VH-VL binders against Ubiquinone biosynthesis protein COQ4 homolog, mitochondrial (COQ4). Designs and how they scored, part 24

Target 1, 235 residues: Ubiquinone biosynthesis protein COQ4 homolog, mitochondrial (COQ4), of Homo sapiens (Human) (q9y3a0)
Amino acid sequence: SDGAGPLYSHHLPTSPLQKGLLAAGSAAMALYNPYRHDMVAVLGETTGHRTLKVLRDQMRRDPEGAQILQERPRISTSTLDLGKLQSLPEGSLGREYLRFLDVNRVSPDTRAPTRFVDDEELAYVIQRYREVHDMLHTLLGMPTNILGEIVVKWFEAVQTGLPMCILGAFFGPIRLGAQSLQVLVSELIPWAVQNGRRAPCVLNLYYERRWEQSLRALREELGITAPPMHVQGLA
Short names: E, the ipSAE of ESMFold2; O, the ipSAE of OpenDDE; V2, 0.75 times the mean of E and O plus 0.25 times the DockQ between their complexes.

## First folded at step 9 (VH-VL; framework fv_recaticimab)

Design k5 (from e05 with heavy chain G31D G57S L101S D103S; at its last look DockQ between E and O 0.01; V2 from the best seeds 0.00; counts 0 for: pae O 9.5 > 2, placed apart)
Fold by ESMFold2, look of step 9:
Structure k5 (fold): chain C 235 residues (1-235), chain A 122 residues (1-122), chain B 112 residues (1-112)
Amino acid sequence: as target 1 above (235 residues)
Amino acid sequence: QVQLVQSGAEVKKPGASVKVSCKASGYTFTDYYMHWVRQAPGQGLEWMGYINPNSGSTKYAQNFQDRVTMTRDTSISTAYMELSRLRSDDTAVYYCAREGSWSYIWGSFDYWGQGTTVTVSS
Amino acid sequence: DIVMSQSPSSLSASVGDRVTITCKSSQSVLYSSNNKNYLAWYQQKPGKSPKLLIYWASTRESGVPDRFSGSGSGTDFTLTISSLQPEDFATYYCQQYYSTPTFGQGTKLEIK
């Protein structure tokens, strides 16, 4: 922009009023269609500043988290060796992550770059969170359908406190049928909250160094238990 | 290596209950859903339900919903299936079966118990 | 519930024969999201528990001989035994796990 350069690649400087309008508009659109990941991204970037500071500070205090903040690893098509992941043993984190991508027909590159965070380090933190979100689907055994996303949002809300996660966790369920809503409230939410409180901060995990680790062993290390029921095909 | 060992044969009268046990070994009991499947004499396989041994959560087939109870004891790696208000057509072999690794989708059954014969006669 | 229908109900064959067993579901067991058919085949010998042969319609379980193969998609599935061995005489079941599991009624394979 005029008078000052961007703080990082893709940065779009905005005033507090512009941030307020973006937050309100993106919140409305994300509630309307939670698959508008671009609007969820805008919402997170414009409303999460205080919480991102808390998360960054937590990462700095953790040896693995601090290394992540320093080295700035990325989970993307340009950084992943898909051939290596395919060669890993069945049940490894990397193999199960690849299976998740295949089953759900998604890629790491589906995520938009960070644009509206006015601090370079916090911009990395929210970018890392977005990339880790798909790893949480793998860790929690949750699909990308509406119900699975809501369950992951409950876990993330407990773990991170990000306003977009809290919004999605509380208001996402309005689109569910009665049966899916009943199982969500009675079984899946309690499970997600318990696991979110028990597990250490999942942003402090260097997933790129753990591809060969057994997913079962990693879940045990984190205290993550099996979901109460099969979620695929529910929504 | 993976083994599912079930309790012995039972003879019951109509109206009684039966509780079949399935002791797991060779793997982490709480990491895999346990299913129950029965087979009447000369008939095919009929799915009855499952339990998640970690949480204790269950799902039952509609035909058994109000008569079956599935439980487990994680301290001895054992799953249980109790069928109440027995009728003569409940005479069958009852199997426990492990669903592969846990995930968000249904899986196939990779290991089965030896079966428990339950005979209901007056 | 998804109804699974097997054909034939029984079959006589000789050692060395190629055998085909079919299974039809009342609705598709293909998840379009991952393009996988949630269909398994089991073998059961008299007095024994079922043994998993094939899952995802065409993937052999470890230790299953390569003479066993599965094919098909959607609602129509086939188990093929390319060259029967004496130990293959058993009852075969298909099973869907697209939703609440259901089994076919079985196909008894006997010696001729």
Scores: ipSAE 0.013, ipTM 0.563, lowest interface PAE 7.8, mean pLDDT 85
Fold by OpenDDE, look of step 9:
Structure k5 (fold): chain C 235 residues (1-235), chain A 122 residues (1-122), chain B 112 residues (1-112)
Amino acid sequence: as target 1 above (235 residues)
Amino acid sequence: QVQLVQSGAEVKKPGASVKVSCKASGYTFTDYYMHWVRQAPGQGLEWMGYINPNSGSTKYAQNFQDRVTMTRDTSISTAYMELSRLRSDDTAVYYCAREGSWSYIWGSFDYWGQGTTVTVSS
Amino acid sequence: DIVMSQSPSSLSASVGDRVTITCKSSQSVLYSSNNKNYLAWYQQKPGKSPKLLIYWASTRESGVPDRFSGSGSGTDFTLTISSLQPEDFATYYCQQYYSTPTFGQGTKLEIK
């Protein structure tokens, strides 16, 4: 990293010490405010290097994953044909994804660009992970409130093993009330873990090729069951 | 019967623009993506892009991103492809082609227009 | 983009011959979700538009004679004409539509 130019767009070369400091700082901030997605991103980039290699290697062994790595699809407002998605049938992945975005007032562009990963391909892997996050909300039927985020994070943790996911999964509940915590521990976490274990690696899904697929069919394909009913009413 | 009827041959000078039309009949125009494919003389087929006639959304091949514009008029079931800043190497037969059944990803092209010859010469 | 490579670029055959054209994709065009190969074959006669012959690697388009057959999976595909007829002399293209559509360079089938 010493004196080397950027490896990719937005790459910021950092020393191990700098990464350590960034990791510590971002972790603290993420714990303080879990809605600081930028801090979660920094944490993921600075701590996830080894895990990202594993994920990348896993993707390489999967035909669809390998193609994703090669073609480098991006999920952003500039890459999505929103008109096409809007024209899709109700219940399709694409339509439901749009609904998710609208209902939760989120944009595909909300995801911060990768900056602190010192490998171009791994940088893409983590970027893909970020961009797929909202797809997982859609897939799992989870809202973007704190409880929903924790559930998705547990799912992601099981799926990816990323340290930031694990940390987020464990520390997220600290802010929950007693009732929400009880439901989380008794029903939602087990559900997330079970589905995370059952489902194939969701990073290997070429979502951009599945817009027309029924979300129900996709869930069945992945072995994802419906979330507990109470999750929708919980803050 | 499904038919795609394209506009007639065009002769253009370098730097000019050409707009080719493709009128669809025999099916619901808005239900199928319309693609454009060109073929230079003695060469293979090159995909240019598509339009969703229902929404008007388009996707262009990288090589044409800055020069091609695809539009449609749903009232007359007609798709248009405009190529600007024409060069000699743009001399080709241009085809509109209907995408067949969309199955999660892309579809094959089940119906084609007769082609429009565009000649770019000084 | 997925690169499609056809072989041969040209071949000469006689009426009644069995003809085989091969197409290779740089990447697999097999979609794991539905186990379908996103590959098509087209026939193009001089001065005419391409005509769809085969889609999903092996399914004949309506009206296509039985002598045309497609086979293969993943990256290797074959178009076979079991008994060549006079009207079959044309250029054939393979196409993948697994990703952004790309075509093979074509195979010109000529009369021997």
Scores: ipSAE 0.009, ipTM 0.518, lowest interface PAE 9.5, mean pLDDT 89
ESMFold2 (binder alone), look of step 9: mean pLDDT 93; pTM 0.948

Design k6 (from e05 with heavy chain G31D L101K W102T, light chain P101Y; at its last look DockQ between E and O 0.03; V2 from the best seeds 0.00; counts 0 for: pae E 8.9 > 2, placed apart)
Fold by ESMFold2, look of step 10:
Order: structure tokens, then C-alpha cells, then sequence
Structure k6 (fold): chain C 235 residues (1-235), chain A 122 residues (1-122), chain B 112 residues (1-112)
């Protein structure tokens, strides 16, 4: 309800008017600077309710997704054994995820917590999506530069239909130079869209049970192909 | 060698609680989910739930949801199952069982404890 | 929850016999993404804990004799013991682990 107070850690209950203002403000700021991940998060939390329900129902129907919804795993420094991940074979999902974190100088705790979703289960779904976003960089072989983020957003838009992903996919490129835009349109978008359509729902993957799995084998399982080029220094 | 050693038999009255322990050895305790399964005298196997010993996350079978609590102590590689508000039909052998790793996804139960007999009588 | 039904509930047989036990699930336990049937078979001797025999419907656990085999897919599964031995008199359970974890009611295999 409106007056129920916090439903989960970090929850900020908001009225419909407050949600409208947050959605409008965050949309404007996210269009201005797609690196404002906090504004993209606010936009997703305030506008994505119907789509989050669809994603949650999709997860419930999948045996792996249903386990994720029940167990509520988190990918954070408090839940990961980073020393164990370091010990995994080169090319495993866990080892390559650590390499991604090291190369990009980020941690799993870099993403903002969920604040403005007034349903506890849907709040978990969007939080899981954010944590999976970092995993998608590893799966797709995309860096965290602006071009790589846009490519991941195209994949996510096809996969999820979340308004914030659609917004980022269509309007994020407005900030690219001509060379990067040419490569994006001619090579990377077709690749991202094709793989997004082909791959099963990536929210249904229990990554925490798959750390030892070969990244190559996982990409084959998902139908994810090698990117047409390595995205570095182009954005 | 993998071993699951459970606590000893217990006799309880209706309305009490019981806490069964399962000490794991021969493998990395936090790498494998632990399940609890019970078997009433002369009856079949009934799944009760599991715990992820790394995170502490649990899932309980619906008919036990209100009465069961599963915990673990990673420092001594031990899982616990506590069943409250005992009834006479909770008389059973309670097993812990390890979920095996196969292709890095969830699997069947490859190692079982010896069982703990819990008797609930008025 | 997926309901597992075993047939028969009990069976009498002699040493050397070929024995077949069936298990039927209320919905498919085949996960099409990895093409695996999430179906296991366990053996339980009197006074002992269950022991895994077969997983993924047809894969024998290490140390299980070749006379045990599993077959079937989707909703219909079979455990076959090709030449019954004295140590095989036990109760056998199927289990699905596709969505939650449920067991069949068991099949008691008795000596004739």
C-alpha cells in the first residue's frame, strides 16, 4: 500500500506522482548521459512494472528461473568467494567474470540497489537483471565503454523489453562519433539483435551454480556467437 | 571420502521441536547444496527442502514451509534441520542428502546421511 | 508440483529374472535446453539410506552394476534389472528434479 513503508532493504516507497516525476527526470538524464546508470536504474524501476511481471512469470515457468526466484541469489562481494573464483580454470565463467571485474576496475557492488519498486518479488527481478548485466558483458565479450554498453543494451532490449533498455538502445547512439556509429549500425546491432532473439532468457540462468562451466560451452548452450569485431578504443 | 554423519535418535512429545544435524566431510561443504528428506515407518521418501550452504539461501517444500528451518555452520561443515510444532505423524527417519554436481548445474542426490530417527509420541 | 507414479507398488521375483519398474510423471521432465531428463532412480535396502543408481534417466552412477539400466523420456521412464541378484531385493524410488523434488511412492522388490 501507499503508507506501508519499506518492503525490502533500501526500498523508498513513492506515490504515483513521485514516480511520474522520477520517471520523467531520469528519462531526461539517461538520454543526456547513458553512463548515468543510477538514472537508468530509476527509469527502469519507475516505468517497467508490466514488463517486470512478464519477466517474472517467464522465470516462474523455467525450472532454473524458478529456483532463482525462490532462492534469491545475489552477485555481490558478500556472497562471492573471490579466491575460489580466482582458482578456477582459465576460460571458465567464474574466472572470466573476475577478469572482467579486474580489467574494468569494477566490483559486483558498483550497481545501485533497487529502491522504487513497490513489489518485493519484482524488486528482486530488476535487481537480478542489473547483476546479470555485468555477466552479459562477459558472455557477449563487450567492454564497459560507451559503445560496448550500447551493444549490450540492444541485446537486453530484445531479451527483456524493459523501457530503459529500449530507450538506451535507440537513443544511446546519439552520443557516438560517426566512426563508432557506422560500426554499431553495420556490424554490432545486427549481431546483438540476432543473438538476443536466439538466446534463451538470460535471467533464467543460475550463474552462481555455473562458475566452473567453460565460457565457450556456455556460449554454445545459449547460441551466442563471437562478436564481428573486438570492441576496444572505438568509443 | 565423502561422508554425511547425522545426530542421534530423538524422542519428542507433540508440540515440541527437533533439530537434526548433518556433519559433512571429504569435500568442500559450501560447494554443494544440502537437502533434507524424511521417511515415515513403512512409507516412501518425502522431500522437505534444501539449503545453499554458501549463501544460506533455502527452499522448503510447501507442506513444511511454516514449520521447518534449515541452517548451516560453515566453520564446522554442518547443516541443520529444525522442525517445530511436532505431530505424531512427524515420526520418521530424517535424512540429509547432498546434491551432486554434474555439468555445473543442479542434480540428483549422490550421498546420503545414515538417517536420524525422530519419534513423536504422546 | 510434478507427481511421480510408480508401477507396480510391489513385485515378487526370483534370482536371475529380468525385472522392469515403471515411473510416470504428471508433466514432462525433459529440459529442452540441455536435452536432459531430470529423473533419477534410487535403491533402498531395509534399514539403510537410499543409494543413487541412475541419474539423467539413463546414466549409471559410479559403482552401479551394468545389470541396472534406465530408459524413457518426457513422462514415461523405466528401470530394468536384467538378471536379478540376491542383493537387489530392495525398494526402488524414482525422483524428478526438474521442478522442485518429488519421489515416486516406491516399488518393493521381494524374493519369491
Amino acid sequence: as target 1 above (235 residues)
Amino acid sequence: QVQLVQSGAEVKKPGASVKVSCKASGYTFTDYYMHWVRQAPGQGLEWMGYINPNSGGTKYAQNFQDRVTMTRDTSISTAYMELSRLRSDDTAVYYCAREGKTDYIWGSFDYWGQGTTVTVSS
Amino acid sequence: DIVMSQSPSSLSASVGDRVTITCKSSQSVLYSSNNKNYLAWYQQKPGKSPKLLIYWASTRESGVPDRFSGSGSGTDFTLTISSLQPEDFATYYCQQYYSTYTFGQGTKLEIK
Scores: ipSAE 0.016, ipTM 0.608, lowest interface PAE 8.9, mean pLDDT 85
Fold by OpenDDE, look of step 9:
Structure k6 (fold): chain C 235 residues (1-235), chain A 122 residues (1-122), chain B 112 residues (1-112)
Amino acid sequence: as target 1 above (235 residues)
Amino acid sequence: QVQLVQSGAEVKKPGASVKVSCKASGYTFTDYYMHWVRQAPGQGLEWMGYINPNSGGTKYAQNFQDRVTMTRDTSISTAYMELSRLRSDDTAVYYCAREGKTDYIWGSFDYWGQGTTVTVSS
Amino acid sequence: DIVMSQSPSSLSASVGDRVTITCKSSQSVLYSSNNKNYLAWYQQKPGKSPKLLIYWASTRESGVPDRFSGSGSGTDFTLTISSLQPEDFATYYCQQYYSTYTFGQGTKLEIK
């Protein structure tokens, strides 16, 4: 990490001390405002180095994951053929993803670029994780409200073991009302954990090659069950 | 036919740097990881690191993290390994090796360069 | 890092002999998701580059004679030459590619 220059685009070399400060500051801010995606990103980058190594190695052991690591596909407005996605059948991954983006008013470009990871390949892994996040919302049928985000974080935590996901999963509920908290603990968290454990590593999916695939079929393939009905009404 | 052709033997003084090249042919250069492995005289094989020629991403072994730089020129299908602050114990044969794809999974080194002898002496 | 240990370090044998080389990994190199062992065997002759013999612990590389076989799973692996030929006298290395890449120390097979 002591290289004189950036390892990749947007790379900001930082000392361990600087990383520590960034981690602490970003954690505090993320707790204060969980909608600060930039702070969550910083937290992930500064704390996830060891876990990212594990994830990278896991990806290399999978045929699709290995190909992803080699080819480095990106999910952005510039890389997505929105016209193609729009033309896909209802219920397809691509069509449902596009619907998700529209309904929730989110853009693939809303994800911050990786900056504080001192390994180019690991930087890509975490970037891929970020870009796949909205795919997970689509895949799990989770909204982008607080409850939905927490559920996705639990799923991600189980899948990736990333500290930021774990922290988000545990601290997210602090702002929930009693009723939402009850549903979260009794139904949604168990569901997320069960599906997270059952499903293969979702970072190993080459989503860009599966736009035409039925979302139902993909869920079945991954062993993901239908989300509990309570998720849309409680946030 | 897949071929990896390395640059010629090098003699360097302690503290100097050496840059070894590996020209690939017979396959799409950017589709395969390129590794570097060295072998000291009478010793075993030591993995140094790899480069993804497509992205330029690198992974170095811990023992070389501060001294090795791997690069590539895709226009001429050539990988480079530069080792700096050379010591006598860096005297070795250096190999480039392609990481093969088996069932679309990476891992084994299926093709090797002929090796480049680097001698570090006062 | 996964450490690879070969045994023996050197072996003397005659043409026609059955030869067995063992390799142990400090941790399992079996990936549970695909049930594959991320282990390879290489042959290196003096003054030559290593040659891939076996990958996935038991799959022969193209062009490798049938007398070479790999076996084992998890942490214990074996390379067997059923009937040693004159061209088989070389140094053999095991390699794991489960987590990064590490080689065994090598086994030198010499003529008796």
Scores: ipSAE 0.630, ipTM 0.854, lowest interface PAE 1.0, mean pLDDT 92
ESMFold2, look of step 9: ipSAE 0.000; ipTM 0.424
ESMFold2 (binder alone), look of step 9: mean pLDDT 93; pTM 0.948
ESMFold2 (binder alone), look of step 10: mean pLDDT 93; pTM 0.948
OpenDDE, look of step 10: ipSAE 0.025; ipTM 0.548

## First folded at step 10 (VH-VL; framework fv_recaticimab)

Design m1 (from k6 with heavy chain G57K; at its last look DockQ between E and O 0.01; V2 from the best seeds 0.00; counts 0 for: pae E 14.9 > 2, placed apart)
Fold by OpenDDE, look of step 10:
Structure m1 (fold): chain C 235 residues (1-235), chain A 122 residues (1-122), chain B 112 residues (1-112)
Amino acid sequence: as target 1 above (235 residues)
Amino acid sequence: QVQLVQSGAEVKKPGASVKVSCKASGYTFTDYYMHWVRQAPGQGLEWMGYINPNSGKTKYAQNFQDRVTMTRDTSISTAYMELSRLRSDDTAVYYCAREGKTDYIWGSFDYWGQGTTVTVSS
Amino acid sequence: DIVMSQSPSSLSASVGDRVTITCKSSQSVLYSSNNKNYLAWYQQKPGKSPKLLIYWASTRESGVPDRFSGSGSGTDFTLTISSLQPEDFATYYCQQYYSTYTFGQGTKLEIK
């Protein structure tokens, strides 16, 4: 059987059985340690095929989304002009994104490459999702602590419907204390859901063309309200 | 053939507003970003902003952020640029320009309108 | 904002001459992901709209004569007219479209 070569860089062809095993293993590990981004990534790739098709189709119907699918912009250290971003005004998307990366000690390269999606375009969609994750933190004003991650996952779950986001959103709270859980359920989750429903698909944003835009203006454009103040104190 | 046809010359007083139109033809209007560029007499080109005709999303240059409004009517393939609170230094030729696509990447301005002269005088 | 600086601001030449115009950007306009320079050259004649000549620093727009060529990468770019023709006397502008859109101040090419 002339094994179809890799469909894209880092593509690892897998059988359905292998995918199943990877999904189960990655799910278990992600539940055990939600900071295992690599396992979350594997889970997303192995379980998200149907949802990724839907997302792709949604992107195709949006002019900006369609352009993103065509142009295939990437957000990485190699693609970002960090000096350019540093020169942007305070409060701009680009400057705030850099601040986020610095404060949280996160690199754009922290995101694992897509490996287990057997479609090149869908592989890009999930890669784009991963690369804009930190942008969503910036956009939503959410830290990278447990609460912040859960809030972003709820937002993403509403936006994308990805199984990994849904699972992360539901199981994330299990690790929280009673007080944090109360705030999460009473304020943060409703906020995330409301904003997730109100905002257009954030995958259809061409962020690379928005670096100079005021973060405030962008939030207003998207209908995203200011984050609840309680998120900073509970971490 | 791609054509951008702009509205006629305008004479305005300081403090007034001007709205310039740009009618596109020969291509799908919603598939390309429309830009506005002005040129003061004897001066260079100054980018003002762009509109995505499909979504209506706009980006303005910082110098115009509070005074310029770009809109479109997709039914007649027409872009509009309105500049408010006009000053004497706003006297210029205003151009609409299409941003071209090369190899599926956005690029330079491949088609231009004929320009609209706006004169601001007391 | 990326500032574009052209040199010279004006030059005089004769028909048949080789002419070179330079453009410098305050920041690199080379995108590492696609290895393209987001730089264009325009020609503008008096009372007319600008005309696109070169994009991606070195690619000629359709219908542009082969005597026009663009070169350079990163922050330094050149437009060359190998043999100046009577119709080439105009003002030339460089433009970056890497981050927002900014133009050079222009170079006026006059007949000697």
Scores: ipSAE 0.006, ipTM 0.498, lowest interface PAE 11.8, mean pLDDT 90
Fold by ESMFold2, look of step 10:
Structure m1 (fold): chain C 235 residues (1-235), chain A 122 residues (1-122), chain B 112 residues (1-112)
Amino acid sequence: as target 1 above (235 residues)
Amino acid sequence: QVQLVQSGAEVKKPGASVKVSCKASGYTFTDYYMHWVRQAPGQGLEWMGYINPNSGKTKYAQNFQDRVTMTRDTSISTAYMELSRLRSDDTAVYYCAREGKTDYIWGSFDYWGQGTTVTVSS
Amino acid sequence: DIVMSQSPSSLSASVGDRVTITCKSSQSVLYSSNNKNYLAWYQQKPGKSPKLLIYWASTRESGVPDRFSGSGSGTDFTLTISSLQPEDFATYYCQQYYSTYTFGQGTKLEIK
């Protein structure tokens, strides 16, 4: 065993060859079953190094992003005051985040820890991205059905450039019916791309300080517009 | 305060067209879908379609697909519904309605216009 | 495409009565991804625009009296007025907004 030791909790140091094998295997598994979030996580951790550096540098240049990198906030069961979030008005960011968790029967802690990133700061960046992903459904007004997930992936691809987001955006649609695919290509993708270009980097947003903010006000601040159609009831 | 104000009553002959306007105030017009619903005398409510005022994209109820056109002018926060090839059974009150109560922009109609009576007679 | 059926078509009741109106959809309006029923209830008084009472099957709109409540899930829904008041004379409509938008045919509530 090398004497380097873990760089952070749960870190699994891997060779370039091991990373290549993990990337290939996780990509295949994620394409086969997009709901294998653990495989999507492995893919992101093994293929995203250059992009994560770009995102980290972008965060450093933004005052709010730099504060996030310094303070390292986490969205987890141990850091959230769930009673406080439940007490917030309907339509607030915190209340809508709780609703997302309840509907999907998940907690912030159900996602796999970061393992295969060989830089502690970049490991935080990808972990933060995963926690932010749950917020993007709420911010974009997208449900968790297949069509909604693909729309979020297009937004994420524009925002982050992460290989796993790009692959999900391009290959996710193979599971759609013809009507949903037509709507996706003609209306939803252009909308997602437009908003991804317009909105500031969503990793630079300190969500933990905004739980009380109305979702409407937050969308206005970010320049996020209404979707071109209702995604509920489409597949 | 949210308000939807519609254009005045219309009397039309069979075969003509009618265009009803709905001016919105008290909110950001482009953030909410606008729907059109009609009600024939003594009858129930019939959904006609919607427009996304941001993109201008529409969806129409099947029975109106070839006769209805919904548009908007974002500069004056106004939605329009045009119904062509009018028949006597198109005599109704026509409402605009805003789609609200949306966390995912899937909502019920929380604000309604006052209605526009369209009478089709020879 | 989803047909909404209300029962009864007309109902007479006295002030103070508990009134129930049912609404049945031809397909489920429960969206499993967010566990919400996309069903609303409206009240329309003669000569006036409809007014939203209940959305997501059971959530009361602001300013609506507590005597109005909604219940049910999937395909079967109920609007209940717990103690009928004179101002509740109106026609009541259910509406699905799960896949496009359709209304029930209405229930006319007449107060004796």
Scores: ipSAE 0.000, ipTM 0.423, lowest interface PAE 14.9, mean pLDDT 83
ESMFold2 (binder alone), look of step 10: mean pLDDT 93; pTM 0.948

